VH-VL binders against Nuclear factor of activated T-cells, cytoplasmic 1 (NFATC1). Designs and how they scored, part 6

Target 1, 183 residues: Nuclear factor of activated T-cells, cytoplasmic 1 (NFATC1), of Bos taurus (Bovine) (p98201r389to571)
Amino acid sequence: PSLPALDWQLPSHSGPYELRIEVQPKSHHRAHYETEGSRGAVKASAGGHPSVQLHGYVESEPLTLQLFIGTADDRLLRPHAFYQVHRITGKTVSTASHEAVVCSTKVLEIPLLPENNMRATIDCAGILKLRNSDIELRKGETDIGRKNTRVRLVFRVHIPQPNGRTLSLQVASNPIECSQRSA

## First folded at step 3 (VH-VL)

Design g6 (from b2 with heavy chain Y52W; framework fv_becotatug)
Fold by ESMFold2-Fast, scan of step 3:
Structure g6 (fold): chain C 183 residues (1-183), chain A 120 residues (1-120), chain B 107 residues (1-107)
Amino acid sequence: as target 1 above (183 residues)
Amino acid sequence: QVQLQESGPGLVKPSETLSLTCTVSGGSISSYYVHWVRQAPGKGLEWLGVIWYSGSTDYNTPFTSRLTISVDTSKNQFSLKLSSVTAADTAVYYCARGYRYDWSGYFDYWGQGTLVTVSS
Amino acid sequence: EIVLTQSPDFQSVTPKEKVTITCRASQSIGSSIHWYQQKPDQSPKLLIKYASQSFSGIPSRFSGSGSGTDFTLTINSLEAEDAATYYCHQSSSLPYTFGQGTKLEIK
């Protein structure tokens, strides 16, 4: 049983389950380049950090929340060609995370714990701007111009079912402008 | 220091294919997006197309059927071929670099240009 | 395609004067406008990128401003070496396009 490709369209709710962004990210975030220092974790519109919760899950087993940086202005939501999630660590970070790579897209893996009511605070994620030399373009994609500076945070969860199948859910944040200063 | 240098024949006959080479020094082709721009005598600048390090290309609409841009990373060279030329293709041809740490778009370094005259 | 219209086409200017060149886009391009200087028989040279950011080594007398559809390049105190043709260029969408150029001549 393979997990769905990152450009596959998935619902945010199915049966008793709903994956929901409870606190949205701010509309602006300064992405950093590989040669620059980190610009810190994505912050929330209400202060603090974004939060995501899986509703309707009543089992005792932990799940994994996946986070990647997706497109904002494309007809189909897919991994962004110019931006990747960046793992943030340190004394002020409360949420554990692990970095994985899926088909050249960096994916941050975050625990969803029953003890925390299947809710995660996303204080561990920044946004990295890729160098032009590192960008792999598909047919119809372009890295030219400024209109590709908007991103979404894309969250996925894969829920094992009693019948051996996996139910996959996805939710995307409001768009985030990465080239403009937040002020 | 990055330098780009165009080379090719100064005279091409009508209906033939013009072939130009741009050689990059001081940096790797794989670090940049490379554009071709031309300028007819006494006229303005016209964008022809771009090639990414992956070999992917995009061409300006009037040239889609006639233009091919390619790259040879082992030689730090990229080439432009424009088929079925006419007198209207007489121009100075430039290669220019897109900056690797930007969203692309501006041309930070240009070759010196090479004049191509189409005449019999 | 996005059409860029520059004004003026030509201007004869006295040294030390302030010069303003405008570029108007046929649709909104945010800040995706770049300015180049081209002297006779030379390659274009980048002056300003993304409307207002100076390229390295460019004299401080050159500045850019604007957003959306209306952009300006300003030379605060013209020097003799600034006699050239100036081009705006948009990178908001493919195909890339240039303005028709503004030629500055020193009196």
Scores: ipSAE 0.000, ipTM 0.462, lowest interface PAE 15.0, mean pLDDT 82

Design g60 (from b2 with light chain Y50W; framework fv_becotatug)
Fold by ESMFold2-Fast, scan of step 3:
Structure g60 (fold): chain C 183 residues (1-183), chain A 120 residues (1-120), chain B 107 residues (1-107)
Amino acid sequence: as target 1 above (183 residues)
Amino acid sequence: QVQLQESGPGLVKPSETLSLTCTVSGGSISSYYVHWVRQAPGKGLEWLGVIYYSGSTDYNTPFTSRLTISVDTSKNQFSLKLSSVTAADTAVYYCARGYRYDWSGYFDYWGQGTLVTVSS
Amino acid sequence: EIVLTQSPDFQSVTPKEKVTITCRASQSIGSSIHWYQQKPDQSPKLLIKWASQSFSGIPSRFSGSGSGTDFTLTINSLEAEDAATYYCHQSSSLPYTFGQGTKLEIK
């Protein structure tokens, strides 16, 4: 089946299911530009990295957790025009992931495994700030949005139902300030 | 019906790049991830890395600076390149399939393996 | 990285005996353990996935159990064709790792 558009509003809880951010990201993360080296993965305020869990799922089939960078200050939660998720790899990363692109938005796909209680540790995600030339390719973007430096991590899961339909859930993190200078 | 087959030179000189290919038949290329695993003579199995259906890769720590895994979707062919080889890289190299919907948690089909000897 | 330690390294057994091979992880991995059989000059073959699920076509004498850090592969009545090296493999975290192997020799 066709999945909901990334700007479609979805609940975090439906029927027996709830998608929950168990460990929130820190409120500040220095995003990097494409011309800079990576700043590393988003960290949690308690140390370590954010974690997400799907509650209520009792099937044996794995699911895929989708992660993209969304708006913090817009009326509607939607993909951020100026920030993209950046896939982090290397010796400090323990969580498998791969990158997909949906309507010019980078989406990181991460396993949700029954064997891990449908819980994922998000140690594979950084935040990339797009160049002005890339932003200009996106029609409908405003000057006020180009000053916006706050984002949310947006997580989605799509749960196949016995009737052939798909139930989609979404949860967004607390806001993250992505200024070029961090505390 | 699913088959994986490795191919490439059996002898590589020290300091050169080891290049292998894995050809997959049976099944859609988008339904699986391909892993590379090696086994030195008389030793155990060592995971080298994986390429996901999207082209994203993850590599084992000792190889991050030397290893490149890529895919050519028009040929259903995966490649492994390992640069700056030494005698320690002498091993049988396997490609193995992880089923996409299980996030490659297990390797259900393996190639027959190809022995690569690093020697002058 | 997660280290997997197998026991025993080597065992010589008679046909029809029950054999147990253990795999211990250096940290909890849930049920993210898989078992392979490798015969001389052959590629590994998947036996058990997700600690306890038999892969299709695998004889019922093979079974797996365990969770967390301690896992066991059991062959309940050894056959001559079971002479091989057995490996456990974890997929809980990157990098994926294998145990050192257990070689079974049949008398």
Scores: ipSAE 0.485, ipTM 0.828, lowest interface PAE 2.7, mean pLDDT 88

Design g61 (from b2 with light chain G30Y; framework fv_becotatug)
Fold by ESMFold2-Fast, scan of step 3:
Structure g61 (fold): chain C 183 residues (1-183), chain A 120 residues (1-120), chain B 107 residues (1-107)
Amino acid sequence: as target 1 above (183 residues)
Amino acid sequence: QVQLQESGPGLVKPSETLSLTCTVSGGSISSYYVHWVRQAPGKGLEWLGVIYYSGSTDYNTPFTSRLTISVDTSKNQFSLKLSSVTAADTAVYYCARGYRYDWSGYFDYWGQGTLVTVSS
Amino acid sequence: EIVLTQSPDFQSVTPKEKVTITCRASQSIYSSIHWYQQKPDQSPKLLIKYASQSFSGIPSRFSGSGSGTDFTLTINSLEAEDAATYYCHQSSSLPYTFGQGTKLEIK
């Protein structure tokens, strides 16, 4: 089975399943450019990190949680043209992950393990701001000003069904302001 | 049938870079997460790091500034480089397999280990 | 990091006796504990994964139990070939860590 495109609208709950953000990210995160070499992960309140859990899944098979950076102020949720998820590693990171690319959007893949109650702590994700030249090269992207600096963390899970179909769920975080300005 | 085999010099001088290779046979390299674990003589096991099938890596905190794990898919080989070695880095070095598709954290198959002595 | 503490460090045992090795985690790791056997001058061998699941080809005398912070490896009827050092290993969070090891010697 083919997986839904990243701009396809998906529910957060279906049948017995619900994908839920248990701990939201902070409303502000300073995104970094490649030249800055920043290793800072998105935080929750008081130094913790966001967490995501899949409820209703009773199988023994692990699943993959996908994370990408989506729009905050558009009518429809879609991959953000100006920001990408950035994989963070090192002493502050406790969660395994690896990166993939889907239609020029970087996607971070994180395990959802039955033995951890299908819950993941998102301490491995930073936000990278793309250069203006890279955005222009992508063509057709015209977002400017205030709306371009807010993002959402978008999480997906694809659940194989007994009939061979795949059930896909998506949940998006509260908006995160990524601009360099003090709020 | 899956086999992992470490290779590299058995003697490395202090301050130099320790370089080891792990060759995998009997299985698809794209299905593997490969871990490196070491064991000092008479001591316990210490996890060093992992490389995922995507080429992404995670390292244990004491080693983040001096450890590099990489993969060469054309040769079906994984490598470990540990810079600025001291006598404390004398150990048997193992590569061990995690299985990509189940996100396994356990190590089902291990290489035989290679002893690296750090001495002038 | 998660610290794993094994008990005992060392035990000398008679063949056919039941042996219990414990592993305690400094914080909850759910069921993400794995057990390995290492004989002298050999690589470790996986015995039990995810607290209680036997790896293929492992004799039924080996079993594992526990969840959260307290885990146990049991050898129901010790054989001479079981003289080895046993390690627990957690995969709940990075960095992965091992217990200090439990050495079993046969009388």
Scores: ipSAE 0.564, ipTM 0.838, lowest interface PAE 2.1, mean pLDDT 87

Design g62 (from b2 with light chain G30R; framework fv_becotatug)
Fold by ESMFold2-Fast, scan of step 3:
Structure g62 (fold): chain C 183 residues (1-183), chain A 120 residues (1-120), chain B 107 residues (1-107)
Amino acid sequence: as target 1 above (183 residues)
Amino acid sequence: QVQLQESGPGLVKPSETLSLTCTVSGGSISSYYVHWVRQAPGKGLEWLGVIYYSGSTDYNTPFTSRLTISVDTSKNQFSLKLSSVTAADTAVYYCARGYRYDWSGYFDYWGQGTLVTVSS
Amino acid sequence: EIVLTQSPDFQSVTPKEKVTITCRASQSIRSSIHWYQQKPDQSPKLLIKYASQSFSGIPSRFSGSGSGTDFTLTINSLEAEDAATYYCHQSSSLPYTFGQGTKLEIK
């Protein structure tokens, strides 16, 4: 099926459904470069990790939650040019996930399981800062002198409908500051 | 019908790397996740890790520094490499399938298993 | 890590007897428990998925129940072909874990 482009604006609720971030990420997270060691997963302010839940879904079929890194300071929410989601694995991670690429944007796919009341703990997501040489220079993206270090976690779910169409929902987190610590 | 079959050397020397292959037939490799599970003689089942259709992997904690699971889509094969083996790694090794589209946590089809003995 | 504890470890049973195997999780896993049968020198075979759903082709004498932390696999009328080791398996969180196994021998 044809899914909405990542810059398409989507509601967080429709009909009986609502996609909600139940636990917000911390307002600060130190992103890393690919050549550096991992900085670990994004944490929540109250301790633990962010969590997302789909409300109103009563079917027994699992769904896939998509996560990508979006803009915080742009007029429209869209994939961030300078940051990508980074998949975290290891002993501190309890949530299954895999990484996909959609139009040059990394997307983390995470299960939403009826067994878990359609709630996912996001303990598997870090933030990677792209090298300046890897950043795509597009028209309107001439902000080479600007800070642009704030991001949002953007979550999507696509819900198959009985009529054969797909209902898509999106929710974005509070802004996260990703700048590196000064000496 | 989907079938999985493990292959590799039955004997590996201590300190060497154990290399196994799981060959899949009868279905698209992109439709499922492949798990590796082992069983020491007379013991129970132990989950080692999984590779998702995207090539992403998750490993059980005791194996994270020694285990690599990979996929070769051109050969329809999944591979397991376990480095620095000891006698404790002697076991029957299985590959098993999880279905991608429903994130199924159960393993519906298993390979026949291949015995690997670690000895000099 | 979620630890699964099975009981009994071993049971010698008579044909036609009703057998119940239990699996207890160290924390709630809702319904994310699956049961496998392993006969000597064979690979495991899926019997029951998500606590109570029978896999295709499995005889009706096998059933599963439970939720949260306590789960059971029941064989209502044991047949000679049911001599095997039975394992529970949780998929609620990584790493996936198995119970230690329950071995059934038929006299």
Scores: ipSAE 0.578, ipTM 0.849, lowest interface PAE 2.0, mean pLDDT 88

Design g7 (from b2 with heavy chain Y53R; framework fv_becotatug)
Fold by ESMFold2-Fast, scan of step 3:
Structure g7 (fold): chain C 183 residues (1-183), chain A 120 residues (1-120), chain B 107 residues (1-107)
Amino acid sequence: as target 1 above (183 residues)
Amino acid sequence: QVQLQESGPGLVKPSETLSLTCTVSGGSISSYYVHWVRQAPGKGLEWLGVIYRSGSTDYNTPFTSRLTISVDTSKNQFSLKLSSVTAADTAVYYCARGYRYDWSGYFDYWGQGTLVTVSS
Amino acid sequence: EIVLTQSPDFQSVTPKEKVTITCRASQSIGSSIHWYQQKPDQSPKLLIKYASQSFSGIPSRFSGSGSGTDFTLTINSLEAEDAATYYCHQSSSLPYTFGQGTKLEIK
């Protein structure tokens, strides 16, 4: 089925459903470049990792939670030009995920399982900083991008309806500062 | 119907790389996650890792530095490479299918298994 | 990681007997437990998924139950062909893990 474009504005709740970030990411995360080693997964404000839950879903079928990196300071929420989600794997990761690409934006796909009450722990997501030279940008946009270091984690879920249509929900995190600041 | 079949050398020397392939037939490989599971002689099952449709992988903790799982869509096969092998890596190696669309954690179809002996 | 402990390790059983195999998880896993049968020199075969859902083609004498940490596989009337090792498997979190196995032999 045809899914909404990533810059399309979607509600976080509709009918019986609500997609909610139960545990917010901390306000700072040091993003890495592809030429650097990974900086690890985004952490939660209180320790641990962010968590997202879909409320109101009572079916037995798993759904897919999509995660991409969105803008923080733009008029409209859209995919960030300078940052991408980066998949984290290894000893401390307990949540399955895989990467997809939608119109040049990396999207991390994560299961929402009924047996986990449609709740996912986001211990598998880091943030990658793109090189300005890797993007064909206008000079003015590039200059603004040098100061555009704040992002949001953007989560989506697409819920099949009995009538054959799809209901889509989106929620965005609090802003995250991704500059060179160490935490 | 869907079939999975493992193949590769049955004997590998210590310190070498163990290389296996899993060939899928009777269905589209893009609809599957493929898991690798091994079983030492007379022992139980041990999960090694999985490859998702995008080529993303997850590996079991003891193997993260030694294990690579990959897919070759032109040959309709999945590959497992385990480096720096020792006698403890002697086992029957299975590939097994997880269905992509339901994020299934169960393995509905398994290959027949291939025995790999690590010995000098 | 989540550790799965099966009981018993081994049981010698008479045909037509009811057999119960248990699997205990070291932490709650909801219903994310799956059961496999492995006969000698054969690949494992899925029997039950998500604690209680029968897989296609599996005889009705096999059933599963439980949630949280304690799970049970039941064979209501054992047949000679059921001589095998049975494994539980959790998919609640990475890494996926298996129980140590329960071997059933027919008298």
Scores: ipSAE 0.369, ipTM 0.782, lowest interface PAE 3.4, mean pLDDT 86

Design g8 (from b2 with heavy chain Y53F; framework fv_becotatug)
Fold by ESMFold2-Fast, scan of step 3:
Structure g8 (fold): chain C 183 residues (1-183), chain A 120 residues (1-120), chain B 107 residues (1-107)
Amino acid sequence: as target 1 above (183 residues)
Amino acid sequence: QVQLQESGPGLVKPSETLSLTCTVSGGSISSYYVHWVRQAPGKGLEWLGVIYFSGSTDYNTPFTSRLTISVDTSKNQFSLKLSSVTAADTAVYYCARGYRYDWSGYFDYWGQGTLVTVSS
Amino acid sequence: EIVLTQSPDFQSVTPKEKVTITCRASQSIGSSIHWYQQKPDQSPKLLIKYASQSFSGIPSRFSGSGSGTDFTLTINSLEAEDAATYYCHQSSSLPYTFGQGTKLEIK
């Protein structure tokens, strides 16, 4: 079946299941622009990288964790107009992933494996600031206020049910400030 | 029946680019993660990298600056290019399949392997 | 990166002997270990996936066990055709890595 639109509001828990961010990202991350080289993966407040775990799932089938960049400071969480997730590769990355695009939003897909206790380390995700490439995002009247520099990491999982339906869960991180600031 | 087959030049000169092709038959290429693994003469297996069905890639750390894995959907082929080769790159090169839906980390079907010798 | 260390490197074995090959990971990998058999001048063949699951068509004399850091491949009654090098492989994290191999020789 069709998956919920990225602006659809979903719970973080339902029945025996809970999707939880076990390790939060740092409150500041320098986003890179399309004209710049990658600036590395989002790091955790506690050191290392954010981690996400699905609790209550006892099946032997792997699931896919979806990650996209969402709005901060809004009642309704939606894909951010000015920021996209960016896939990071290289020496510091231990977690497999690939990029997909859903309605012009980049989505990073990451395995949730039973053998890893349905836990993923998010060492593969950077944040890209859109600039001078997406004419569609610049057509509308845009609020340039403070919310345009803050984002959340938004995680989703879609759990097949015995009745043939799909149960979808979503959790969002604490806000991350992406503007360049002096230390 | 799923089959993978490597092809390419058996001899490459030092400093040049090694180029290999893996042809997959017996299924849709979009159903496969394709891995590349090599084996130097008398030595063990070394994972080089993978291409996911999205075209995204992951490479083993010693190779990130000189390895490119790509897919040509019109020819049902996966390609490996390794630049700036030296004698240390002499090996049998294998392509191997993972099935995309299960994020399988095991390699269930392997090509026959192709020997590449780097020599002047 | 996760280092896999196999033991022994080499073993000369008699027919019908029970053979045990171990694979030790430098950090916990759950059950994400896979075992391959490689005969001279042939491609590797998958024997066991996810520590203990036999791949299709594999003889019942092959079995795998273990979790975390310590894993074992067992050949319950060695046959002449089992002369080969055996490799463990982890898929818990990138980069994927292989053990150094265990060579089994008959007689």
Scores: ipSAE 0.561, ipTM 0.837, lowest interface PAE 2.3, mean pLDDT 87

Design g82 (from c13 with heavy chain D32N E106S; framework fv_ciduvectamig_arm2)
Fold by ESMFold2-Fast, scan of step 3:
Structure g82 (fold): chain C 183 residues (1-183), chain A 125 residues (1-125), chain B 110 residues (1-110)
Amino acid sequence: as target 1 above (183 residues)
Amino acid sequence: QVQLQQSGPRLVRPSQTLSLTCAISGDSVSSNSAAWSWIRQSPSRGLEWLGRTYYRSEWYNDYAVSVKSRITVNPDTSRNQFTLQLNSVTPEDTALYYCARDHYTSTYYYGMDVWGQGTLVTVSS
Amino acid sequence: QSALTQPASVSGSPGQSITISCTGTSSDVGYYNYVSWYQQHPDKAPKVLLYDVSKRPSGVSSRFSGSKSGNTASLTISGLQAEDQADYHCSSYAGSYTYVFGGGTKLTVL
């Protein structure tokens, strides 16, 4: 089965289905480097965490929600050159997750369960800032992207159809500012 | 109704710069639902996508690897147009050049849904 | 060589069905569901016929259908008509924000 590349644009709504971010992330999150301690999971302004729900899905089979860190654009969203999702685990994390890598981009896989109304609380995701040496190994990135400190959480779901094909949906969060405070 | 109208020289000398313009009507070159591409067609290579420019929060460019070192695709918001500049041309750059729109909506992707009329450019001494 | 492989020519009679193949690799057609087909009549610009493997733009006849299996995408034209005589080009997203094209197929309606 071939899933859409992460650098391709997908709709958030198609037919009876809509993938929606029900609770947006806070507009600011301090990303951490691999060489320093985790800054914890992305938070929502209400004190909790972002949440995502798939509407219109009436089947009993669970689906997988994919999460990666994308650029701040609404159209032609791309995996971010400087930031990656970081899996957060621990006693206070309620949502299970697994990490995969797709074309050098970390992707967090989160269950969407019918018993939870196809809604997931995103308390398992932090944001990792890549080192400059890692960024310089990526070909095809624009110079404009190198100064970009704003990211979006990009969510995807792939819905098997009765005809044997897969319907893919994507929704991106509001922008999140990840920069370290300047001097 | 969106239309693309091409203009530019049809004869270019080897080593010179090939420069073409695509004027847009019925849409904006800075439309957040569009990207603006150049494609060429030759008997030996068929169709070749060369590059695009588009505006979201900032201007972006993408280029085919085969021409990346010689190509620039530039928007002009004041005249609602975009241009192709291809440096250091050789006879192998002789082709019919098209501009085209990649169209995106929240629901659909249309591919290259609007094309210019084409400009035959001959690279010869 | 073109990045995607198409037969140079196909032919059929009015009312028949014909199929044109477009074969790529596991890093373009085999990986992405972003295959487009373009119809080009003599001395005219290409016109988008199908996108996303099988989707039709408004105004394109249901006689045109698309599918994909592994590294090969296919365009099928049913109920062949004289005006279908044209060149047909496939295109696929190839990663890194780029597109590749096939060599084109000349359809002759006998």
Scores: ipSAE 0.013, ipTM 0.524, lowest interface PAE 7.6, mean pLDDT 84

Design g89 (from f1 with heavy chain S31D; framework fv_cofetuzumab)
Fold by ESMFold2-Fast, scan of step 3:
Structure g89 (fold): chain C 183 residues (1-183), chain A 121 residues (1-121), chain B 111 residues (1-111)
Amino acid sequence: as target 1 above (183 residues)
Amino acid sequence: QVQLVQSGPEVKKPGASVKVSCKASGYTFTDYGVHWVRQAPGKRLEWIGVISAYSGNTYNNQDFKGRVTMTRDTSASTAYMELSRLRSEDTAVYYCARDEYYGSGSYFDYWGQGTSVTVSS
Amino acid sequence: EIVLTQSPATLSLSPGERATLSCRASQSVSTSGYSYMHWYQQKPGQAPRLLIYDASNRATGIPARFSGSGSGTDFTLTISSLEPEDFAVYYCQQRSNWPLTFGGGTKLEIK
């Protein structure tokens, strides 16, 4: 494949470029099941929402920021087997987004626009707990689990270079506890 | 019942390659990982790597870097481990084992019977 | 990689006696609430058999005389009253880190 696989480890900085999470998500967000109504977008601690910026990019071309839900395992960051990103829509959502699927992982595609200083407010992303039947399809994944209710928001950007190559960057958020509080 | 059935014994010369198969039955093949573990005569168990039967993604122990290739065939419910550039030190019994993913852990609840690989001139 | 050291290398006991087998990790294999250590039994000419997973959980079909305990770096497998079929080699295995690693084994033999 032309783009790195989602479990491929990538740097957050290279040459003049740095992909940075400027505002971290809250350390806790209750994920929802498909049978439940959406519980809203991931929030930041001071109110508002997480934000991500690409620094060092001076071109006039927009880029696409990818977001998926990854593991909290520091030894191997990869797509989470139990949680997926969920696109949040509505009149209060300011950031445009589109949903794609990469190797059975939902990926939210968010524009990074030069006119916005290559910064995006992540007010369009919720976290979905997969149904048991969906998880069963992925049971054979090579997951050496730790705390399976903790996730990270994983952001990627792919920067076309003048020489025809693509430079890929990744940054992951602080861990988020997605506890499903049952009585 | 759950079974993993491996291919028969192999005798190879140094520098050759060997490909061991592991056929699964009695469960949904794509729901579990398949690990490969070897044991030289009188020695400890040594982990080689793992493949997801669902995605085909692999992770190999660095000690086997560049010599091990793991694949699977979902229609045949069979996993394969190929080891190249064989040395006499690769003489061992090679096991496949399934990983129960839904529980916490890479622990091996079912094992193949083992495939003896002898590397000698 | 995490190195697992099992002791003793050989343990000589009689049927009916209690066996206690040790496994020590070079680094902690525990996180909050979980210890990622497993135990296997191997008899000559056979594949290993899972006994205990995640330090203290008995695998399906394993007799109640087998128990596991420990956390952090120190783990034990206990057999409360040895049966003739229990004389075998026992291996610990960690799954806290890649690569997965096994201990050197403890051979339980008849005295």
Scores: ipSAE 0.000, ipTM 0.482, lowest interface PAE 16.5, mean pLDDT 83

